# VH-VL binders against C2 domain-containing protein 3 (C2CD3), part 18

Target 1, 169 residues: C2 domain-containing protein 3 (C2CD3), of Homo sapiens (Human) (q4ac94r1171to1339)
Amino acid sequence: SSGLLDVGLRYRRSPRTAEGVLAARTVSISVQIIRACGLQAAAKALAEREPALQFSATVGVNASVTTHLSFLPQGEQRRTHPVACSFCPEFSHHVEFTCNLVTQHCSGEACFLAELLEFAEVIFAVYHENTKSASDIISIESCKEYLLGVVKVPTKELLIKRSGITGWY
Short names: E, the ipSAE of ESMFold2; O, the ipSAE of OpenDDE; V2, 0.75 times the mean of E and O plus 0.25 times the DockQ between their complexes.

## First folded at step 10 (VH-VL; framework fv_ficlatuzumab)

Design p02 (from p01 with heavy chain D31S; at its last look DockQ between E and O 0.08; V2 from the best seeds 0.00; counts 0 for: pae E 4.2 > 2, placed apart)
Fold by OpenDDE, look of step 10:
Structure p02 (fold): chain C 169 residues (1-169), chain A 122 residues (1-122), chain B 107 residues (1-107)
Amino acid sequence: as target 1 above (169 residues)
Amino acid sequence: QVQLVQPGAEVKKPGTSVKLSCKASGYTFTSYYMHWVRQAPGQGLEWIGRINPSGGYTNYNQKFKGRATLTVDKSTSTAYMELSSLRSEDTAVYYCARVPYGYYLFGAFDIWGQGTLLTVSS
Amino acid sequence: DIVMTQSPDSLAMSLGERVTLNCKASQSVSSYVSWYQQKPGQSPKLLIYGASNRATGVPDRFSGSGSATDFTLTISSVQAEDVADYHCQQYNNWPYTFGQGTKLEIK
């Protein structure tokens, strides 16, 4: 309830060249992250618990967005470039996820991607990177990130809409 | 407070099935993935599988070869794990564990049940 | 499956000493590694996530480091209450896998 994310999702058959015979059995889920708005409310809410965010909650956050398909492991997650000092960042980010048309259930039964997509979701997480909290400028890993919000978009409509899913969430 | 409550113990014979429960409280049940992990006596942890908040999507460790079935009852905020064709090797403490959303969190188990000791013996 | 190998299997330390626990992945798991503390008769407790992020409520003496294949959990000054088994976990690939655990005791 503290901001919106403008995104687009598309389903297309795009064979992956690197996997040989499996290339013909892959599709691509295209994700577009366009912009966010209303991030100040989220930042202010966090600032109540974290005084280090009081300044950012006033002037602007350094926002980045992660994208994760629920049926893929965490390692397949993608992240946008950060947009500095804005409550309405524009990312203009595009990413494609290669997915197998058929996957194996633990029983050995084949599971079609369509079955997964019926119940799957694309998870977007918006983060603020506090540059002042970085004790070591040399180590990016030392930067503290704050979760501003999470958006979950069901993928079931990708099965029906050729144009994909677009809008604010 | 956030907690996951599991029964203390179950005793089963080989070849039978067991259905373990995990009751969640203190948080929105339908907002978190539920995982199941087991631990044989004196051994490490082993991931069994996960179920999404709606209960319509599951991932399983292939090691179980379809013997494990995860379900949820949203009305009671309870997750279930059924394990069939039980073997002596299935003797272990079985944990349910919650996974929050986040960049580095979605896969880390932040809340655990106390575990159910399943003993499979003739 | 990705194999997580912890070392040592067990160690005994004196109070106040620095403790270093290692976890090696059979292949790169990026930074998607978590550490858990499991005291006798209890369920695991999350200590570290994302290789180096301390979970809420975890004392400052606990820290995590590493990337790709080599990870470390450090206790700067071991306390009596730190007696436990420690587990590392990767969640970069299916299936998620754990190390075999390290048992920490106090001399």
Scores: ipSAE 0.494, ipTM 0.851, lowest interface PAE 0.9, mean pLDDT 90
Fold by ESMFold2, look of step 10:
Order: sequence, then structure tokens, then C-alpha cells
Structure p02 (fold): chain C 169 residues (1-169), chain A 122 residues (1-122), chain B 107 residues (1-107)
Amino acid sequence: as target 1 above (169 residues)
Amino acid sequence: QVQLVQPGAEVKKPGTSVKLSCKASGYTFTSYYMHWVRQAPGQGLEWIGRINPSGGYTNYNQKFKGRATLTVDKSTSTAYMELSSLRSEDTAVYYCARVPYGYYLFGAFDIWGQGTLLTVSS
Amino acid sequence: DIVMTQSPDSLAMSLGERVTLNCKASQSVSSYVSWYQQKPGQSPKLLIYGASNRATGVPDRFSGSGSATDFTLTISSVQAEDVADYHCQQYNNWPYTFGQGTKLEIK
């Protein structure tokens, strides 16, 4: 409600090699982070608690986006480079999460990955990076990064939509 | 039977390099990440890095970046770790270890090699 | 790097006693903690993953608990074959890090 993130998700097998069989054993989840909008409302709401954000909430934020698959540890998340001074940043960022097979009680690739995708989410976190907070600390509430919002996109539809999932969230 | 087989020992002089091997059997080699962990005598365990055997992608503990190189040979199901510019502090048992894929499992080492004792001394 | 601090460093127990081993992370690692048993001259063996899940084939006397920063491994009734070093490990963040270990001996 307070902002939107334009993303795309694809379930993909690795490209085929001369062997062919190897490509079928490695799959990936392809994530596109295209752009965001509506970040001013989020920045203003946060600035009510964080005086260091008053200027950025008026002029523009230095936005970056982390991407995390819910079935992986936090250390596996990926991050875009920041887009400076904008409330409608264009990221045009692509990440690939390589998924190796784990066969448990099932013999096929689809059985394992289908179980993960049925309950999983791609979690996007949008941050403002306050560059000057690292070089000059005036108070304890002056932090380097500020969370503007979180977007969660279920992966379940990848099981039935070969073209993937795209759109604003 | 799932196994990771490593040579028992290597002896090297300071300033040289070593390439340690880890031969996998009993499972699909390219479907699991391979990690390397070391343990100096009487010390704790230290993570070195990992490699995805299917694509060759690697991640390293920054402490070892520039000295450690992880590779695989898919045709023999063998992982390798090369460590250069050896120092006496590198004397340790070096393990390869497999990570299963799944919720809460990705990053836990379910199968370990028996380890190779690397001794670096003049 | 996330520091994993184990306590105690060592202990000696009588057969059948209850043992509690502690592991504290310097920052939250969620539930991404594993515990390993390492018998003398052997490789580590996975006991617990995800803070509280027993690995396949691990005896019922082993259990794990905790979240965020404070984790425990409990052995409900120590047996002679439990003589080993015990390591905790976090895998929430890179680099993966291990505690310094706890040495368990029988009196």
C-alpha cells in the first residue's frame, strides 16, 4: 500500500551443455528487480521517527533492494547497488539462485523443488542507504541503512506458470 | 554408500603450494555444494569456502581469498583445494564436506571426508 | 565475522548424568545453528541442524534448543561412547563460523 516494486520471477533449468544431462540436474530461480515507486510515503513515515531522514524524505532516497529466498539462510541474499536520490528508482537488476536437488522420499527433480516452491516466498527488502552516517555519528539512532519496506512474492505459481510471474507488488 | 575420500597426509615447505583432493562417490556429485573446512592441531574448525560443482561458482572466507582456489573435475567426481604461499600456521587437517539442500539444511555439513593432515615445516 | 562462544571449555561427567552444552552467537543467527560430535581421531559428525532438528541416526538422548543468540545441546544420559569434542556452527552469515569446542570426558 505504501509503495510498489516491479519484479519478475522465472523457474529455469540451467542451459543445456554438450552432455545435455547435466543441464537437467541444475535448476535456478531467476529474479528480475526492475524498478520501484511510491518510496516518498515510506520515507516520510520513517522520518517521523528518524530525524536523519528528513532531507531524504523531501528530495529522494538512495534505494537498494535485497532479495532472499525463504528456504535459504539470510547469508544467501543478494543486493542491488543503490540508486541515488530518487523516489522511483530504476534498478534493472538480475539475480540467479541456483537450486541443487535434494531427493528425500521422492525420486524426481520436480518432487523436491515442487515441495520448496509450494510454500516458499521471494522476500524483497527496500532500504535507504544513509552514506554520511558511517563517517559521523551524533547519536545512537543514526544508522547506515533504513528499511523502507518489505515485499513478499509467493513462488507457488511457478509450478503452473511456465512463463513465470511478473508485475507490480 | 555416500563417501568423501581424501589422502591421509601431505608434507610441504613454507612458501610452496599444495593441491588437496576429495573424491566423492555414492551420490550425484553435481547436485550438492562442496565445502572445505580446516582444523589446526588442538584448535577449532575454520570454514575455507565452497564450490558448486555443476557451474564451478565459488565463495571464499575472506581470510583465504587470494591463497585458496577451489575447483572440481566432474568426470572423476573430485573436488580440489589449492592453497598457495604456505606458512607454518597452515598446518592443519583439511576436510571436505557436503551440504544437503533443504529448509534449515543448507549450510549444515551432513557428510565429511576423513581429512588430510597438511604439515608445513622446514 | 560472527563469533560463536561455547561453554564450558571442558567437563568430566559420570555415566548417566545429564549434560548441557552452551553456544552463544555475537549476533542473531536465527535458527541456523548446527552441532557436531567429533570423536578422537575422527571427522565431525552432524548431530543437530536448524538449532533443534536431530540428524538421521542420532540417538534420542541428544537434543538441541535455542534461537537468535543462545543455543544449547543436551545429552539426557551420558554414555561411554559420547566422549568427544562438541562444536556448534552458525550458517546464517558468511563466513560460516564454529565455536571453539567443548571437550566431554567420562570420570
Scores: ipSAE 0.300, ipTM 0.737, lowest interface PAE 4.2, mean pLDDT 82
ESMFold2 (binder alone), look of step 10: mean pLDDT 93; pTM 0.947

Design p03 (from m03 with heavy chain D31S E50W Q65K T105L; at its last look DockQ between E and O 0.02; V2 from the best seeds 0.00; counts 0 for: pae O 8.8 > 2, placed apart)
Fold by OpenDDE, look of step 10:
Structure p03 (fold): chain C 169 residues (1-169), chain A 122 residues (1-122), chain B 107 residues (1-107)
Amino acid sequence: as target 1 above (169 residues)
Amino acid sequence: QVQLVQPGAEVKKPGTSVKLSCKASGYTFTSYYMHWVRQAPGQGLEWIGWINPSGGYTNYNQKFKGRATLTVDKSTSTAYMELSSLRSEDTAVYYCARVPYGYYLFGAFDIWGQGTLLTVSS
Amino acid sequence: DIVMTQSPDSLAMSLGERVTLNCKASQSVSSYVSWYQQKPGQSPKLLIYGASNRATGVPDRFSGSGSATDFTLTISSVQAEDVADYHCQQYNNWPYTFGQGTKLEIK
C-alpha cells in the first residue's frame, strides 16, 4: 500500500465593497497539513535502492512536507517542521499562501486568480531527512533528503465549496 | 531556558512498579526524541530506550525484556517511564535526556534531566 | 551489544596538564560517538558528538578524535572545574551503549 496525507484547503475570500468591487488585492489560501500514514512502504521501497535508508525504513522516517501552489513561484514553497521517527507523522501545521487577485502572465496579459485556481493544484511533497544513527554499507551522508511521495490536490473545488477541501490523499 | 525536570527520588519494594516523570520546558516537546538512561551507584550509564513524543514510537533496550514502558503526555510536555517487576538491581538514578536531529547529533543527548533516584529495597 | 571500554578507569592530573581519555569499541561504530562530562552529584553534560564535534558552550580545551573503534577525548590544559567522570557513548547500533567511565581528579 501507498501512504496517505490528510490535508485541508480553505479559500479566504476578500471582502467586496457595496458596489461589488474587490476591497483587497490579495486573498489567502489556507493549507492545513494534519497527518500522514503508511510511509513505511515508501521508505522500504526507497531503501532498496538507497542503502542509507535501511535504518529509517525500519524504525521510522523523519518526515516533513513541502507545500506549493502550482501557479506561484517556487520560492513561495512552504515546509513543515519535521516529525521524527514515524511512519504516521502528525504535523498539525498551517500554511498560508498570499495570492494576488490579479496577476500578469509572461505575455503581459492579466489573469484573475479564479482562472488560475480552476486549473491549479496544491502540490505536497513528503520528504525524509536522513538522520540515522547507524552506519550503512556504502554511503552514510551522501543525501540528506529523500522524497517519499507527492500528493497533488486540485484547487478548482475551492471556487465552489466555501467549506474548503478536506480529506486523505 | 531548555530544561527537563524530574522528581528527586522514589522508593519502591521489589516486585512493584514505578512510573517516573520528566517534564520538558523551553522547547517544542514533540520535536525531539526523549531517551531514558539509568546509572547504578558507582556504575556507568545504561541506555533504556527512546520515545518519539510526536508519534509515540518507541525503541527499547532488550535487556529490560518488556519491563520498561515509555509514554508521553503532549498536553503537559511530560515523558514517562514505567518500570515493572522491580528488582534491587534496578536501584539507580534514572535520567531523561533529549536528542536533537542531525546525522551526528541523533543519538547524542544534549539536554539531561537532573535524574530520579530510584531505590528498590525490601 | 557493542562494548565501549574506557581507559584509564581513573587518573589524577596537575592543573594545566594535557589529559587524554580513551574509549575503545568492540566493533566499528563509525564516528557515532559522544563524550559526556558528569560532575559529582550532577547529570551528564554533552561535550563531544560525532567523535570530534564540540557541543555548544563547551570550552575549546576539550576536543575529540577517532573513528571506527578507537576514540579519544583530550583536554589540552586541565582546569579545576574539569574534575568529573567522563563517559563515552556509541550510537551506531541499538542498543546505545556507554563506557564504564573515567574519573578525572586534580592532584
Scores: ipSAE 0.014, ipTM 0.609, lowest interface PAE 8.8, mean pLDDT 87
Fold by ESMFold2, look of step 10:
Structure p03 (fold): chain C 169 residues (1-169), chain A 122 residues (1-122), chain B 107 residues (1-107)
Amino acid sequence: as target 1 above (169 residues)
Amino acid sequence: QVQLVQPGAEVKKPGTSVKLSCKASGYTFTSYYMHWVRQAPGQGLEWIGWINPSGGYTNYNQKFKGRATLTVDKSTSTAYMELSSLRSEDTAVYYCARVPYGYYLFGAFDIWGQGTLLTVSS
Amino acid sequence: DIVMTQSPDSLAMSLGERVTLNCKASQSVSSYVSWYQQKPGQSPKLLIYGASNRATGVPDRFSGSGSATDFTLTISSVQAEDVADYHCQQYNNWPYTFGQGTKLEIK
C-alpha cells in the first residue's frame, strides 16, 4: 500500500543523581510516533476479505500503533490509543524504553547496549480497531484488531547520528 | 500458499552435530521472525530460539547453553538450526515456525513446518 | 522461566459436549497466551492468540478467555475432528514456554 508512518528515535542517557553510579548505568531510547498517512489503501485491501471493514475503509480507520524493540520481550511493547476515523491520524505519542548500558541475553552473555543496537530494530505495527455498533453491543461481539501495516526501523544509526533517526517510513 | 518445508528425519550418534533446514515459500522470508521448537516423543513443546532473517540477529533459550546456532540463507529462503554435542535426550521432532506481526500475534506461531524427527542413538 | 500448567492431563467427552481446558501461569503473562491443537503425527495448529482471539479459519466453537495467570480454552460443542492434544503457550517473556498439554478424546 502507499501508507507511511512518521517516527523519530533518539538514544538518551538518564540524568545523573546523587545515587550516580546506578542511574548512570541506564539509558533511554525515546520513540516518537508522530502521524501516519495513506491508510485507506491498506484498509480497502483488508475490506476485500473482511466485510465488517467496508464502512471503515470508506470513512476512516481507528488507527493505533504498537512499538516493540527487537531485543526486548513482548511484554515490553507499547501501544498508542486509537485515533478515531482517519486515514491520516495524528498520534503525537512519545514512548521511553529504559535500558541498561550492560545487558544480558537469554544466552547468559553480558553485552553492551551499543552492541545490541548495531543489529536491532524498532518494530511499528499499525492497527485498525473496529468500534462496537448498536448491533455488536446487542450480540456481544468482541472488538477485533486488524493489521494495516508493519514498519521496521534499524537502530544502528542511533550509534552514529547525534540527532537520532527521524522521518517517514 | 505459505509453507515451511523440513526434511522428515535425521539419525545421529551422540557427541556429533546436526544442521536442520527449514525452507520457506509463499511469503517474504525476511519479513517474519523464524522460531525453532522441539518436542520429545510423548512430551511437551520446548522453545529453542528465534532468528530475524533480515539482519541475522538471534535469541536463544539458555537451556541450550551455546549448543544451538540459528542461521539463514536469504537467497534460498532457508533457515537452519545447528545443534552440537548431541545427546540421546535431544531425540525429538524439531519444528520451525513463523511469527506474524500483531500486538497479540507477535509470539504466536501461525505457520509450522511438518517437523524433522532427530534420533540420537548410540 | 514461566511455568505453564495445564489441567486436566486428559479427558474423554461425548460428541456435542462442552469442554473446558485450563492453563495456569506461574506469574502474570498479561494476555500473551496462545493455544494450539496438535493431532497425532501432525504439527501444532494455532487456535487462539492473545488469550481470546480466534485465529483465521478456526471454527467458532473454539473460544479462549483469561488474563494474567488463569486461562481457559473452551470447545462449545465437541466434534469428532477435535480429538487432539491441546497446548497453551506464553509469550510474555523469554524463554517462551508451553504447558504440558491436555489430551482430548471422544468416548
Scores: ipSAE 0.305, ipTM 0.747, lowest interface PAE 4.4, mean pLDDT 83
ESMFold2 (binder alone), look of step 10: mean pLDDT 92; pTM 0.943

Design p04 (from m03 with heavy chain E50Q Q65K Y103H T105L; at its last look DockQ between E and O 0.47; V2 from the best seeds 0.00; counts 0 for: pae E 4.1 > 2)
Fold by ESMFold2, look of step 10:
Structure p04 (fold): chain C 169 residues (1-169), chain A 122 residues (1-122), chain B 107 residues (1-107)
Amino acid sequence: as target 1 above (169 residues)
Amino acid sequence: QVQLVQPGAEVKKPGTSVKLSCKASGYTFTDYYMHWVRQAPGQGLEWIGQINPSGGYTNYNQKFKGRATLTVDKSTSTAYMELSSLRSEDTAVYYCARVPYGHYLFGAFDIWGQGTLLTVSS
Amino acid sequence: DIVMTQSPDSLAMSLGERVTLNCKASQSVSSYVSWYQQKPGQSPKLLIYGASNRATGVPDRFSGSGSATDFTLTISSVQAEDVADYHCQQYNNWPYTFGQGTKLEIK
């Protein structure tokens, strides 16, 4: 609620790669991460407990977004490059997830992708990545990332809507 | 205070089923995934599956081959795990545990129930 | 399934000693590893997530490191209250899998 994320989701039946008949049994779930806005409120809320965020909460955050399909394991997550010093970053980032029309759960039981999409979500996590400062250069610890928010977009509308799902969340 | 409350014990015979409960309190039930993990006496931990309370999405460890069924009741903030066709090897402590959203947190169990000891014998 | 192998199986330490527990994955799990403490008769408690991030309320004597296949939990100065079983877990792939555990005792 503190900010909004502008995203698009759609699927395409067959990849355009010259792989022939095998490619016809897969679909691509295309995820576009267009932009965000209103991130200052989230940054200010975090800064109340995290002094390292005081400057960023005033001037702008270095935002990046991870994308995860709920039916895929964590190893399939994707991440944008950060957009520096903004509360309204423009990502214009595109990811594709190639999925089989007949897939298996972790359980090994076969099911159609449509059954998974009925209950699945695309999960977007928005992070601030602190830039290194003179004080941070002497630290052996990694630069810390701060979760600004999580956006969950149900995938079930992909089963019905021809052009996919787009909008602010 | 965030809590997951489970009954202490259940005793069942082989071939029957059991439905274990896990009552959540102190947080918004639908903002966290719920997972189930078991631990046989003197053994390690074994993941059973997960459920998203808000949408009902479930995912199971294939080892249970359709014997486990995860459900929720949002009105009572209670998660359930049903295990059918019980056998003596199912004797274990069964935990519910929640998972927060987050890049590095999604898959880590931040709060655990106290566990229910299921004994399957005779 | 990804096999998580912990070593040692058990150890006994004097108070204040530095303890290193190891966890090896059968294939790369990136940094998607968590560590749990389980005291006798109790539920597991999250210590470390994402290989190196300390969970809220966990004493700073606990730290985690590693990536890909080799992971380490370190207790910089062991206390009497640290007597427990310690489990590593990967969540890079389904099913989620746990190591067999390491039992820590005080001499």
Scores: ipSAE 0.395, ipTM 0.776, lowest interface PAE 3.4, mean pLDDT 84
Fold by OpenDDE, look of step 10:
Structure p04 (fold): chain C 169 residues (1-169), chain A 122 residues (1-122), chain B 107 residues (1-107)
Amino acid sequence: as target 1 above (169 residues)
Amino acid sequence: QVQLVQPGAEVKKPGTSVKLSCKASGYTFTDYYMHWVRQAPGQGLEWIGQINPSGGYTNYNQKFKGRATLTVDKSTSTAYMELSSLRSEDTAVYYCARVPYGHYLFGAFDIWGQGTLLTVSS
Amino acid sequence: DIVMTQSPDSLAMSLGERVTLNCKASQSVSSYVSWYQQKPGQSPKLLIYGASNRATGVPDRFSGSGSATDFTLTISSVQAEDVADYHCQQYNNWPYTFGQGTKLEIK
């Protein structure tokens, strides 16, 4: 897709009370999802395969963004609120991922988070929710979402930049 | 067409190592994660680990205790799984499988290789 | 590790019958469950992802449902070509885990 996503990533040590003994040995990866742009091209491309999206590709998509750290399980994924009928949605979304400084990784040996971040990535996926695809008004689960694009941001720069990573991707 | 090609079979002795290959074609190799799953005869599937061909990030099932090593060769679009200190219990069909990005897809194996039968016997 | 338990272990059905396969997780896996079909001598094929999303090219007779711990794969009208082992998988937590499989045969 030709769209862009404006995001910010920050690395900071932050204890988490809910983690018990591990709370003292955790850090927080802060993720900001600010805005997206250029989603019309992606929607039009998708509409070629999904005629039901032709209308949305013209007037605007209902966009939401999922965020996932590659080294965390899928269940830790976060999602923004949807922004209706826009090709340039403003999310102003902030989430924090609590990460252990030391984890059992790879072969079961102790691995520092820094080692993970060197090779890890933050994965953003932009989705369109088609409200017209809901055949059953009673079941929210019947709503179909369509992937407009994926953004992958390497986390290695978090190891050297205290200011974090910011920009359009 | 999208496909993952694996050798048919390997025979190894206990205590040795094997390196299985998985050649990808028909898609951009670095745009998908590569996972490895094995299946012992008459048994269910067992997840071994994953690698991101783009950055080299790996994650393993701790059950293998460091015996498994995943690598990729981007120039040939080939994924490798090396398993060391082989045991008879390692006898199984080993599959490579592609995982796409996506809310509900990231973790689902949408394309599989045909599998390599590894037989470990003295 | 999250244990995925499938039921039944095996079943034999007549052509055209409705088939229901169950998969239970030892703890909540949200909707991050996939179903695979594995025919004899072949590699698994993705049927359902995200508990209820049908993969591309999968016939409409296949459907998935469930959330948290209880999941179901349904074949509305079983066909001869549906003879296979069926596997459920969770990808909510590390490590990814599979059920032990269900063998479907035709009477």
Scores: ipSAE 0.610, ipTM 0.879, lowest interface PAE 0.9, mean pLDDT 91
ESMFold2 (binder alone), look of step 10: mean pLDDT 93; pTM 0.954
ESMFold2, look of step 11: ipSAE 0.329; ipTM 0.748
ESMFold2 (binder alone), look of step 11: mean pLDDT 93; pTM 0.949
OpenDDE, look of step 11: ipSAE 0.533; ipTM 0.865

Design p05 (from p01 with heavy chain Y103E; at its last look DockQ between E and O 0.03; V2 from the best seeds 0.00; counts 0 for: pae E 18.3 > 2, placed apart)
Fold by OpenDDE, look of step 10:
Structure p05 (fold): chain C 169 residues (1-169), chain A 122 residues (1-122), chain B 107 residues (1-107)
Amino acid sequence: as target 1 above (169 residues)
Amino acid sequence: QVQLVQPGAEVKKPGTSVKLSCKASGYTFTDYYMHWVRQAPGQGLEWIGRINPSGGYTNYNQKFKGRATLTVDKSTSTAYMELSSLRSEDTAVYYCARVPYGEYLFGAFDIWGQGTLLTVSS
Amino acid sequence: DIVMTQSPDSLAMSLGERVTLNCKASQSVSSYVSWYQQKPGQSPKLLIYGASNRATGVPDRFSGSGSATDFTLTISSVQAEDVADYHCQQYNNWPYTFGQGTKLEIK
């Protein structure tokens, strides 16, 4: 019992400014998070273990989605705004990740972005934020985020398809 | 009329098992979680466990260390609690109670059975 | 486990007096607290859920308040039929836990 996430990935060239050598060495990976569906099953499963989620599992979750490129530092992770009280949230969220065409591995060896993308993936994590229990400012437990699901989309197709990657995952 | 019907009393010897029943009527059995709570004489209430409407998932108070087993029979709208390895300390009134869905209501017991007095004595 | 501590253990009040029963949680339980009335020889009856919501059929003289760790059940004007044990319960965390109960008597 899993939901689906509708996403779009596109490879975009960074505009070359005459003055910025750095701009010519970077590209952007555009990620669009459109909507999710079928989140109730995951919520119900969690609610069996977490009493505080039982109501949300019935009426709707407060969903947000984190996006991470596997070859970028964890600090580059981005998150959507939460969509309240829905099992089929529409995010309409757009995020761009700036990527260097050439990067260095920890070993000091140069690696081309194309090589990274061949084995990389975009990781989406869907979370529920229990805001109803947030009335207690003192307890961090009242503001817990719960992982509803994870979607991993391989980036290898970005090397082949100019139109990008789109679909339900 | 919504009601949960339980047998009046059970007497068991230590080390044996008991299976208590709770028959629901007046409502859709599969729409509510069923909980079990016991009360020792002169003591407070103690939560035993919960079973979901379909009977496929249970939560237990770890205090019972797996001695409690909750089941449901949807065809008869009856919930069951089996308690094994009975001890004298298990002497108590055992209640079944349903829990409705709703904001801030999903853990509240709105309907209780009359309780079954379980006496464990040698 | 979350410990729910009720106070007082027992009290005797005169008819028409305001009664205040307290329940303290060992840690925050948000607003997921219920109160039950249990008359002698009977099963508990739900009075309040979600700390402050009156259950169906419960007289207006009963009210609940509180959040996080401190909760109160109030009877604005105690009646003879209110003689009972009162139990608070948290359902924020497994396992659900109850207070030890408060016995209310009429003088």
Scores: ipSAE 0.030, ipTM 0.656, lowest interface PAE 4.0, mean pLDDT 89
Fold by ESMFold2, look of step 10:
Structure p05 (fold): chain C 169 residues (1-169), chain A 122 residues (1-122), chain B 107 residues (1-107)
Amino acid sequence: as target 1 above (169 residues)
Amino acid sequence: QVQLVQPGAEVKKPGTSVKLSCKASGYTFTDYYMHWVRQAPGQGLEWIGRINPSGGYTNYNQKFKGRATLTVDKSTSTAYMELSSLRSEDTAVYYCARVPYGEYLFGAFDIWGQGTLLTVSS
Amino acid sequence: DIVMTQSPDSLAMSLGERVTLNCKASQSVSSYVSWYQQKPGQSPKLLIYGASNRATGVPDRFSGSGSATDFTLTISSVQAEDVADYHCQQYNNWPYTFGQGTKLEIK
């Protein structure tokens, strides 16, 4: 539950065309997941209860990060590929969420998105994934991923800061 | 063996579009990012963008956003780059290049195609 | 955009000499720099990644060093087949950017 995550958030109002359909006005929320650090402490704390983590807590974790917007279904979350054997992984991952929210003739999409952003969060979850082997793949403990930490970044600052939100969290 | 195969040349008129192909073989196509880089005659290398073949997510150099479109066909292990509203300054060799999985490797282009020479002239 | 500035623009070296090529970033890029060799009429070939890691199959006469803003590629004993353009590239920030290149010639 500890560590730091270097991220960036931006949104754009420019419309994007949809493949094979009539273009619709949308807003894109751009999320950068740059890197993390301080993961060893989280891994060691989990290893006290999870023997499968003892090796990784000493040599490095296979970190990946999920990204979820709090007002979207959990199935819309995105995940980086794992970065092997590090307590300070570099992801340099970019995720774009297109928000094309349906409204009953209210005062425009930007106003509606602003209502969601007022109370929403971008939720980052950092996981360790165990190294696989043939025997480990067939056992439930070898397929397990372990939550190292959660970072929540409020989206309301996007309403104020035109250049977006960036930094360590 | 791992390779990226591109057609050798394309000739187009200004104001039209082109769709360049890059066929991958010898590796699991969806496990690597595919990037596109161009090199105008006598000039340096310029990054255009990248696509994750697994989910189709893209990032573009802002210089090309709105003109460049990256896509993939997973069934044929082929990446495509479409460039619209062509101008004479788009004349260049266009490379596809892959990025391996690994720490410090996420922006290092380890395998390059031979490149396609796009000539834009009226 | 981060500007990668290479020096010198070109150089001519005798066989067996030690060559140092420089690349300077306009702001810190940590260690996320790659070096490429490009022979005439060919696509680039990765030499160094992560500032100092030699790519598979690259001769050990090639080495890289540096961090933050100042990076070097060293060829310990130049050979005839090393005639090429050399490019540095940062991948710490969007967009990825390349230096203008250094042309290496023999004699």
Scores: ipSAE 0.000, ipTM 0.471, lowest interface PAE 18.3, mean pLDDT 80
ESMFold2 (binder alone), look of step 10: mean pLDDT 93; pTM 0.951

